# Ledger of designs, part 17: VHH binders against Uncharacterized HTH-type transcriptional regulator MJ0568

Target 1, 125 residues: Uncharacterized HTH-type transcriptional regulator MJ0568, of Methanocaldococcus jannaschii (q57988)
Amino acid sequence: MSQSIEDYLERIYLFIKENNRPIKTTELAKLLNIKPSAVTNMAKKLHRLGYVNYEPYIGITLTEKGIEEAKKILDKHKTIKIFLVEFLGLDEKTASEEACKLEHALSDEILERLKIFMEKFKDKV
Short names: E, the ipSAE of ESMFold2; O, the ipSAE of OpenDDE; V2, 0.75 times the mean of E and O plus 0.25 times the DockQ between their complexes.

## First folded at step 12 (VHH; framework vhh_7yz9_2)

Design v2 (from t2 with R27F; at its last look DockQ between E and O 0.57; V2 from the best seeds 0.00; counts 0 for: pae E 3.1 > 2, unsure alone 63.9 < 65)
Fold by ESMFold2, look of step 12:
Structure v2 (fold): chain B 125 residues (1-125), chain A 121 residues (1-121)
Amino acid sequence: as target 1 above (125 residues)
Amino acid sequence: QWQLVESGGGLVQAGGSLRLSCTASGFTFSDYAMGWYRQTAGNEREWVAFISSGGYTTYADSVKGRFTISRDNAKNTVYLQMNSLKPEDTAVYYCARVGSDFIYEEWGQYWGQGTPVTVSS
């Protein structure tokens, strides 16, 4: 999955979880710092891929498939952030920024092995 | 809602063997690393063995060579074969889905109910 799709799903999920309503295309455009027309184009693409429900003037919601993908992306972000803070000593803000960059690059198998490593060595030595 | 159910514990004499099972439901089992932990009275839970979705395994030093973790994705089950058991292996054994947290939950492992193992001398 492309970084752009992952970024959209993550932001849509977090917005709806926080606000309990669909996200408007203009709201998502502001959050991503892009043109509303780009959001509309991506919303149509995400709909075709089965990730979102998109209704003009109502906004964007996630399908079950979209929710599950968003959760996987957020789990990856959190895992990487914890690793950077606890094992590499990064401050919280820097770790969050770096996790955002890295979450799109790591394969699922490597993420699993990272989780296993963290469990094995959570007491530093 | 997803569940983990451990079984196979019991009372066994030192030197004996047990096979623990953990059956999972409510999530795509084959996508996740699984592990076994154990907890003795008055102590924090300690990890025992992990297995990734791709079959990579690793063990705590205290059980290497005696315990074997395995999985059967068709049955949504992870196993712990425990051989050459010692009294120090006495604990409640828990299976867990390793490091897979949901956003709405506290970030940590989710546990089954546990299965008690007692190894007598």
Scores: ipSAE 0.288, ipTM 0.703, lowest interface PAE 3.1, mean pLDDT 85
Fold by OpenDDE, look of step 12:
Structure v2 (fold): chain B 125 residues (1-125), chain A 121 residues (1-121)
Amino acid sequence: as target 1 above (125 residues)
Amino acid sequence: QWQLVESGGGLVQAGGSLRLSCTASGFTFSDYAMGWYRQTAGNEREWVAFISSGGYTTYADSVKGRFTISRDNAKNTVYLQMNSLKPEDTAVYYCARVGSDFIYEEWGQYWGQGTPVTVSS
């Protein structure tokens, strides 16, 4: 899955969780700092891929598949961020920015092993 | 909401063996690393063994060479084979998704009831 797709799903998930409604393409465009037309194109793509429901006048919602994927991405971000802060001593802001990059690059297996490492040594830091 | 149910605990003599099981539900089991912890009254829970989705395993020094963690994804179950048990192994054993204490705000929310293991001398 592309980084772009993952970013969309993550942002959509967070918005819906906070506002309890579909997100408009214009709203998502603003959040991602991109053109609304680009969002529309991606929304159609995500819909085709089964991650979102897209209705032009209603907005974008996540399917169960989309929710599951978004949650996985968020978990990756949280895990990586915590590792950077608690184990490597980074500040929250830098850790978050770096986590946003790494969450798309690490394999699931490596992430799991990172979690294992954190569990093994959490009391040693 | 996911659930973990431990079983297999009991009373055993020193040098004996037990096999613990943990059955998971409410999430895609095969996508998560699983682990075993143990706790005695008045003490903090300590990790015992972990297993990744890919089969990577690691053990606490105190159980290395005696315990074996494994998983059956088809059954949504993680196992802990405990051999050469010692009185020091006496504890309540818990199963958990690895990293739960980092990701979720309320630690213990998704822990099972635990299964007691008593090793007599």
Scores: ipSAE 0.668, ipTM 0.893, lowest interface PAE 0.6, mean pLDDT 92
ESMFold2 (binder alone), look of step 12: mean pLDDT 79; pTM 0.802

Design v3 (from t2 with V98I; at its last look DockQ between E and O 0.59; V2 from the best seeds 0.00; counts 0 for: pae E 2.8 > 2, unsure alone 63.6 < 65, grease 25.6 > 24.2, SAP .715 > .668)
Fold by OpenDDE, look of step 12:
Structure v3 (fold): chain B 125 residues (1-125), chain A 121 residues (1-121)
Amino acid sequence: as target 1 above (125 residues)
Amino acid sequence: QWQLVESGGGLVQAGGSLRLSCTASGRTFSDYAMGWYRQTAGNEREWVAFISSGGYTTYADSVKGRFTISRDNAKNTVYLQMNSLKPEDTAVYYCARIGSDFIYEEWGQYWGQGTPVTVSS
């Protein structure tokens, strides 16, 4: 899965969680700092891929598949961030920025092993 | 939603063996690392062994070579084979899902109720 797709899903998830409504393409465009037309195109693509429901004039919602994927990405981000801050001594901002990059690169297995590592050594740092 | 239930604890003589089981009720058992901890009264809970969904295992130094963690994803079960048991292994053993549920903005770990293991001299 592309980084772009994952970013969309993550952003959509966070918005819906906070606002309890579909996100408009214009709203998503603003959040991602891209053109609304680009969002529309991506929304259609994500819809075809089964990650979102896209209806003009209503907005974008996540399917179960989309929610699952978004949660995975968020989990990766937060886990990596915590690791960078607590174990490597990075500041929150730098850690978050780096996590945003790494969350798209780590496999599920590696992330899982990272969690294990963190659990093993959490009291040693 | 997730529930862990341990079993297999009991009384055993030093040098003996026990096999602990932990069954999870969650739908996504195969997606999570699992582990065993143990705790004695008045002491902090200590990790014993972890296993990833991919089969990676790691052990505390105190149990290396004696304990083996394994899992059966089809049965949503994680096991701890304990051989060459010592009195020092006496504790309540707890099963846990390893990782955090950051989706809920809380660091959380699922635990079982524990199963007692007593190793006599």
Scores: ipSAE 0.626, ipTM 0.863, lowest interface PAE 0.6, mean pLDDT 91
Fold by ESMFold2, look of step 12:
Structure v3 (fold): chain B 125 residues (1-125), chain A 121 residues (1-121)
Amino acid sequence: as target 1 above (125 residues)
Amino acid sequence: QWQLVESGGGLVQAGGSLRLSCTASGRTFSDYAMGWYRQTAGNEREWVAFISSGGYTTYADSVKGRFTISRDNAKNTVYLQMNSLKPEDTAVYYCARIGSDFIYEEWGQYWGQGTPVTVSS
């Protein structure tokens, strides 16, 4: 999956979790710092792929498939951030920024091995 | 939501074998790395073996060559085959789900009740 799709799903999930309502296309455009037309085009694509429900008067919500995919992306982000902070000594803000860049590159298997490594060596850090 | 039930512990003489089992409730067992830990009285839990969802395994030095971790995703079950047991292996053994939320969760969130293993001689 492309970086833009993953960024959309992650941000939609976090917004709805924090605000308990659908996100409007204009709100998402502002949060992602992109044109509203790009959000509309991606929302339609995500709807076709089965990740979101999109309605003009309600906004964007995630389907069950979309929620599961967003959770995978967030777990990857969290795992990388924790590694950068606890094992490599980065500050929280820098680690979060770097995790956003890295989460698109790691395979699921490598992510799991990173989790195992962290658990194996947590007492040595 | 997630429940882990360990079984297979007991009393065995040094040199003997036991096979521990851990069954999980939950839809996504096959997506998670799993592990075995053990705890002796007055000490913190220590890891024993881990297995990824794809079958990658790793072991603590003290059990390498004697213990084997495996999984059966169709049964939502992870196993620990314990051979050539020593008195130092005496502990309560715990099964765990390995993940970022596990790393930062407090004790017992994704743990079973444990299964006691006593190795005599």
Scores: ipSAE 0.317, ipTM 0.716, lowest interface PAE 2.8, mean pLDDT 85
ESMFold2 (binder alone), look of step 12: mean pLDDT 79; pTM 0.801

Design v4 (from t2 with Q109K; at its last look DockQ between E and O 0.56; V2 from the best seeds 0.00; counts 0 for: pae E 2.9 > 2, unsure alone 64.8 < 65, grease 28.9 > 24.2, SAP .783 > .668)
Fold by OpenDDE, look of step 12:
Structure v4 (fold): chain B 125 residues (1-125), chain A 121 residues (1-121)
Amino acid sequence: as target 1 above (125 residues)
Amino acid sequence: QWQLVESGGGLVQAGGSLRLSCTASGRTFSDYAMGWYRQTAGNEREWVAFISSGGYTTYADSVKGRFTISRDNAKNTVYLQMNSLKPEDTAVYYCARVGSDFIYEEWGKYWGQGTPVTVSS
């Protein structure tokens, strides 16, 4: 899965969680700092891929598949961030920025092993 | 939602063996790392062994070479084979899902009720 797709899903998830409604393409465009037309194109693509429901006059919602994927990405981000802050001594901002990059690169297995590592050594840092 | 149930604890003589089991009720058992902890009264709970979804295992130094963690995803079960048991291994053993649920901004793990293991000298 592309980084772009994952970013969309993550942003959509967060918005819906906070606002309890579909996100408009214009709203998503603003959040991602991109053109609305680009969002529309991606929304159609994500819909085709089964990650979102897209209705032009209603907005974008996540399917169960989309929710699952978004949650995975968010979990990776926060896990990596915590690791960078607590174990490597990075500040929150730098850690978040770096986590945003790494979350798209780590496999599920590596993430699990990272969590295991953190659990093993949490009291040693 | 997730529920863990440990079993297999009991009384055993030093040098003996026990096999602990932990069954999970969650739908996504195969997606999570699992582990065993143990705790004695008045002390902090300590990790014993972990196993990833991919089968990676790691052990506390105190149990290396004696304990083996394994899992059966089809049965949603994680096991702890304990050999060459010592009195020092006496504790309540807990099963846990290793990881965090950051979707809800919570760091934690799911625990079972524990199963007691007593090793007599």
Scores: ipSAE 0.602, ipTM 0.856, lowest interface PAE 0.6, mean pLDDT 91
Fold by ESMFold2, look of step 12:
Structure v4 (fold): chain B 125 residues (1-125), chain A 121 residues (1-121)
Amino acid sequence: as target 1 above (125 residues)
Amino acid sequence: QWQLVESGGGLVQAGGSLRLSCTASGRTFSDYAMGWYRQTAGNEREWVAFISSGGYTTYADSVKGRFTISRDNAKNTVYLQMNSLKPEDTAVYYCARVGSDFIYEEWGKYWGQGTPVTVSS
């Protein structure tokens, strides 16, 4: 999956979790710092792919498929952030920024081995 | 989010063997590393063995060479073959997604009731 799609799903999921309502295209455009027309085009694409429900004027929500994918992306982010903070000593803000950069590039198997490493050595830190 | 059901425990003589099973609910079981843990009364749970989604395994030093972890993703099941059992292996055994105590505390974890193993001398 492309990094652009992953970024959209992650942001949509977090917004809806926090606000308990659909995210409007203008709100998502502001969060992503892009034009509303770009959000509309991507929302149509995500709808065709089965990740979102999109209704003009109401906004964007995630399908079951979209929620599952967003949770997987967030799992990567949280795992990387915890590693950077707890094992490498980064501050929360820096760790979150670096996790955003890394989460799209790390393979699933390496992420799982990172989790195993962290569990094995959590008592040593 | 997930339910885990452990089984296969019981009473066994030192030197004997047992095979534990753990069935997980969830459509993405094959995406996650799984582990076996054990706990004696009044103590913290300790990890025993881990298996990645791709089949990479690792073991605690105390069980290395005696225990084997495996998985069947089609059945959402993880196994622990326990050979050459010692009285020190007596504990309640649990399976979990790796990181349940550390990574996922805010996202909910389930330890179930576990499956008791007693190794008599």
Scores: ipSAE 0.327, ipTM 0.743, lowest interface PAE 2.9, mean pLDDT 85
ESMFold2 (binder alone), look of step 12: mean pLDDT 79; pTM 0.803

Design v5 (from t2 with S100L; at its last look DockQ between E and O 0.57; V2 from the best seeds 0.00; counts 0 for: unsure alone 62.6 < 65, grease 30.3 > 24.2, SAP .81 > .668)
Fold by OpenDDE, look of step 12:
Structure v5 (fold): chain B 125 residues (1-125), chain A 121 residues (1-121)
Amino acid sequence: as target 1 above (125 residues)
Amino acid sequence: QWQLVESGGGLVQAGGSLRLSCTASGRTFSDYAMGWYRQTAGNEREWVAFISSGGYTTYADSVKGRFTISRDNAKNTVYLQMNSLKPEDTAVYYCARVGLDFIYEEWGQYWGQGTPVTVSS
């Protein structure tokens, strides 16, 4: 899955969680700092891929598949961020920015092993 | 939503063996690292063994070479084979799912009720 797709899903998830409504393409465009037309195109693509429901007059919602994927990405972000802050001593902002990059490259297995590592040594830091 | 149920604990003589089981009710068992912890009264819970989704295992130094953690994803079950048991292994053993609680945005674990293991000298 492309980084772009993952970013969309993550952002959509966070918005819906916070606002409890579909996100408009214009709203998503603003959040991602891209053109609304680009969002529309991606929304259609994500819809075809089964990650979102897209209705032009209603907005964008996540399917169960989309929610699952978004949560996975967010879990990676959070895990990486916590690791960078608590174990490597990074500040929150830098850690978040770095996690945002790494979350797209980290495999599921490595994520699990990282969690294990963190659990093993959490009391040693 | 996730429920863990441990079993297999009991009384055993030093040098004996036990096999603990932990069954999870979650749908995504295969996606999570699982582990065993143990705790004695008045002490902090300590990790014993972990197993990743991909089968990577790691052990506390105190049990290395004696305990083996494994999992059966088809049965949503994680096991702890305990050999050459010592009185020092006496504790309540807990199964846990290792990971972050996404809903609460906290590092956390899902725990079972525990199964007691007593090793007599």
Scores: ipSAE 0.490, ipTM 0.803, lowest interface PAE 0.7, mean pLDDT 90
Fold by ESMFold2, look of step 12:
Structure v5 (fold): chain B 125 residues (1-125), chain A 121 residues (1-121)
Amino acid sequence: as target 1 above (125 residues)
Amino acid sequence: QWQLVESGGGLVQAGGSLRLSCTASGRTFSDYAMGWYRQTAGNEREWVAFISSGGYTTYADSVKGRFTISRDNAKNTVYLQMNSLKPEDTAVYYCARVGLDFIYEEWGQYWGQGTPVTVSS
């Protein structure tokens, strides 16, 4: 999945989790610091891909497929961040920034092996 | 909700064999690394063997050469073949997807009830 799509799904998920309502395109545009027209175009694309429910003027919600995908993206971020902090000794802020860069590049197999490694050695760090 | 059901445990003589099964009801079982763990009374669970979705395996030193982990993604099942069993292998065996505990709290990580294994001498 492209980095842009992943960023949208992640932000939509977090907003709805926190606010318990659909996110409006103008709200998402403000959060992402981009034009509302760009959000509208991406919302239509995400709808065609089956990730979101989108109704103009009401806002955007995630489908079950969209929620599942957003959770996978967040899982990558958290896994990488924990590895960088606990195993490599980075501070929380730096680790979060680096995790954002890496989360879109790691394959699922490598993420799994990273988790296996961390489980094997968590008590030895 | 992910549900994991372990089975195949029982009483066996030292030197014997057992095959444990773990069946998952979760969506996309094939997307996750899985592991077997074991626990004796009063102790923390310890990992035994891991398998990735792509078939990479690794084992604790105490079971290497005697235990084999495998998976059948079509049946959403992970197996642990346990050979040359020793009394010290006596424990309750659990399967789980691999991950740090607090990573999975938000996503519904769940331990099954486990399957008891008793190895008598």
Scores: ipSAE 0.419, ipTM 0.783, lowest interface PAE 1.9, mean pLDDT 85
ESMFold2 (binder alone), look of step 12: mean pLDDT 78; pTM 0.799

Design v6 (from t2 with D31Q; at its last look DockQ between E and O 0.66; V2 from the best seeds 0.00; counts 0 for: pae E 2.3 > 2, unsure alone 64.2 < 65)
Fold by ESMFold2, look of step 12:
Structure v6 (fold): chain B 125 residues (1-125), chain A 121 residues (1-121)
Amino acid sequence: as target 1 above (125 residues)
Amino acid sequence: QWQLVESGGGLVQAGGSLRLSCTASGRTFSQYAMGWYRQTAGNEREWVAFISSGGYTTYADSVKGRFTISRDNAKNTVYLQMNSLKPEDTAVYYCARVGSDFIYEEWGQYWGQGTPVTVSS
């Protein structure tokens, strides 16, 4: 999968939530397994689009717009992963990998209907 | 953090009607699917009806054709119109947000307080 805006926002969000500080470009590069220069280029793009604050020597944080977008992506990932593990019986590692592939394809309406389906049938699996 | 408040319950004769309301304290209500559940004494809560943010609805077989779920996003409110009520519909009725909160988070943390409904023969 190519690195996308959505993948960057999700990773930045999770790091800051866990560590309560900005993420450095070198740290994000390690998490995404890519060159620091690619992270710097994407950080400038995300800043231009209004998703992040980027300060040299301090690192990267999310704007309010960036946080809301990251939460939507994370919710899709979590929902799909739970469905694959609990309803289809996949192991956690495989489910996480497949959820990463699927999360970019589902519309918000279909995600809500998936959640409704899971609630209706949670006790039958 | 969301808070949900149910209202509209009461005592009604069999065959009668009630309209329940559930008001959210206003984050992003319009973005989430909502549901009504009910609980009789000594039993687990059971789902009654769901509505998506886009207006898709589904109902438990026991209430289909008699109950209608709807929403008013401007008022952050979900409704349950209950017609042709039966003594078996007697329960405490709860509203809740549908989604990941029910599956992987503690599902009680997004419940309203409940509104009791009693249907007399």
Scores: ipSAE 0.361, ipTM 0.748, lowest interface PAE 2.3, mean pLDDT 84
Fold by OpenDDE, look of step 12:
Structure v6 (fold): chain B 125 residues (1-125), chain A 121 residues (1-121)
Amino acid sequence: as target 1 above (125 residues)
Amino acid sequence: QWQLVESGGGLVQAGGSLRLSCTASGRTFSQYAMGWYRQTAGNEREWVAFISSGGYTTYADSVKGRFTISRDNAKNTVYLQMNSLKPEDTAVYYCARVGSDFIYEEWGQYWGQGTPVTVSS
């Protein structure tokens, strides 16, 4: 899965969780700092892929598949961020920025092993 | 959504064996690392064994060579085979998703109620 797709899903998830409504394409465009037309195109693509429901004038919602994927990405981000802060001594901002990059690169298995590592040594740092 | 239920604890003589089970109710069991912890009264919980979603295992030094963690994703179950048990192994054993105490927002959701293990001399 492309980084772009994952970023969209993550942003959509966070918005819906906070506002309890579909996100408009214009709203998503603002959040991602891109053109609304680009969002529309991606929304259609994500809809075809089964990650979102896209209805013009209503907005974008996540399917179960989309929610699952978004949660996975968020979990990866959080895990990596915590590791960078607690184990490597990074500040929160830098850690978050790095996590946003790394969350798209690590496999699920590696992330699970990272969790294991963190759990084993959390009291030693 | 997630509920963990441990079983298999009990009383056993030193040198004996027990097999603990932990069943999860979640749909995504196969995606997460699972682990066993143990705790005695007045002490902090200590990790015992972990298993990744891909089957990677690791053990605390105190149980290495004696305990074996495994999982059956089809049954949403993680196991702890405990051999050559010692009185020092006496504790309440808990099953959990790895990292539940610092990664996941809702504490308690990814922990079981525990199963007691008593090893007599």
Scores: ipSAE 0.660, ipTM 0.883, lowest interface PAE 0.6, mean pLDDT 91
ESMFold2 (binder alone), look of step 12: mean pLDDT 81; pTM 0.837

## First folded at step 14 (VHH; framework vhh_7yz9_2)

Design w1 (from t3 with I103E; at its last look DockQ between E and O 0.61; V2 from the best seeds 0.00; counts 0 for: pae E 2.6 > 2, unsure alone 63.6 < 65, grease 25.5 > 24.2)
Fold by OpenDDE, look of step 14:
Structure w1 (fold): chain B 125 residues (1-125), chain A 121 residues (1-121)
Amino acid sequence: as target 1 above (125 residues)
Amino acid sequence: QWQLVESGGGLVQAGGSLRLSCTASGRTFSEYAMGWYRQTAGNEREWVAFISSGGYTTYADSVKGRFTISRDNAKNTVYLQMNSLKPEDTAVYYCARVGSDFEYEEWGQYWGQGTPVTVSS
């Protein structure tokens, strides 16, 4: 899965969780700091791929498949961020920014081993 | 919403063996690292063994060479084979899902209710 797709799903999930409604393409564009036309194109793509439901004038919602993928990405982000903050001493903002980059590059197995490492040594930091 | 159920604990003589099992209710079992902890009354819970989704294992020094952690993803189950048991292995053993819930800011894990293991000398 591409980084762009993952970013979209993550952002859509967070918005819907907070607002309990579909997200408009213009709203998503603002959150992602991109053009609305780009969002529309991606929304159509994500719809075709089965990650979202996109209806003009209604907005974008996540399918079950989309929710599952979004949660995976968010889990990676959270884990990495916690590691950076608690183990490496980064501030929250910097840690979040770095996590946003690393969450797309880290394999599932390495993530799990990182979790294990964190659990083994959490009392040592 | 995950639930873990441990089993297999009991009384055993020193030098004996036990096999603990832990069954998880989640359908995403194969995506998570699992582990075993143990705790005695009045003491902090200590990690015993971990196993990653890919089968990477690690053990506390006190149990290396004696304990083996394994998993069966088809059964959503993690096991702890305990050989050459010692009285100091006596504790309540807990199964855990290693990780965090992304909806909360705290690092955490899911726990079972525990299964008691008593090793007599």
Scores: ipSAE 0.689, ipTM 0.884, lowest interface PAE 0.6, mean pLDDT 92
Fold by ESMFold2, look of step 14:
Structure w1 (fold): chain B 125 residues (1-125), chain A 121 residues (1-121)
Amino acid sequence: as target 1 above (125 residues)
Amino acid sequence: QWQLVESGGGLVQAGGSLRLSCTASGRTFSEYAMGWYRQTAGNEREWVAFISSGGYTTYADSVKGRFTISRDNAKNTVYLQMNSLKPEDTAVYYCARVGSDFEYEEWGQYWGQGTPVTVSS
C-alpha cells in the first residue's frame, strides 16, 4: 500500500473514532490541506480497493478492511514514537514528527523485532 | 472474542522435559510476535522467550540452550519445549502477544490462565 493511501486511511479512522460519524470530503480536505477534488478522486480509488464506503452527500466511512489497515498504521506510529521517546530520549513533539516519516517504511517483521527489543529492555531505560 | 489458552504443564523430575502449548483465537492474533513468561509465588512475571511471526527467536539468559520456542501458524499455536529442567524453572507459565504496551490501545495484551510447571528434585 502507498504512503498516500495510508495517510488517508489513518485520518479517516481518527476522525470517525473521535466524532462517531462519517467524514465529509471537505472536512478531510481541510485535515490533509488539499483540494476537495483530490479527496473525491482518492475516495473513489479507496472504494474500488475495498477500503471505504463513499457517498457524495453523506461522506466517507471505513470498511472492515479499511479499519484494519488504519489500525496497523497507527500501531506503527505509536511503537516508533515510544521507541524514540523512551529509548532515544527525544521530546514528544519531535518523536511524533519523526514517527510520521518512518511509519510508512517499516515492514511488519521489523516492527515486530522492534517490539521484541523494546520489551526486552524496557526496564533498563 | 480473543482468548489464549496455555496447556502442557505438570510435575516433572529435574533433568526432564515438558512441552507447553498456547492456542490463540483468530488467525490475526496468532500472526503477531508471541512470548512466554513465567511467574513464581510472590514475584513479578518475567519474560522467558519471544518469537516473531517470521521465526526470529530470542531467550532469557537463564533458559538459553535448554528451552526452544516455536510456532505452528496453521494451528494458531505457539510452543515452548523445555529440556534439562531445573527446580528453579518451577513457575506458572503464560503466553502473550509481545509489545502490546507499545501498540495502539485497542489490541491490548491478553493473558491466558497459565499452566503450572513443577520441577522436583
Scores: ipSAE 0.343, ipTM 0.748, lowest interface PAE 2.6, mean pLDDT 85
ESMFold2 (binder alone), look of step 14: mean pLDDT 79; pTM 0.799

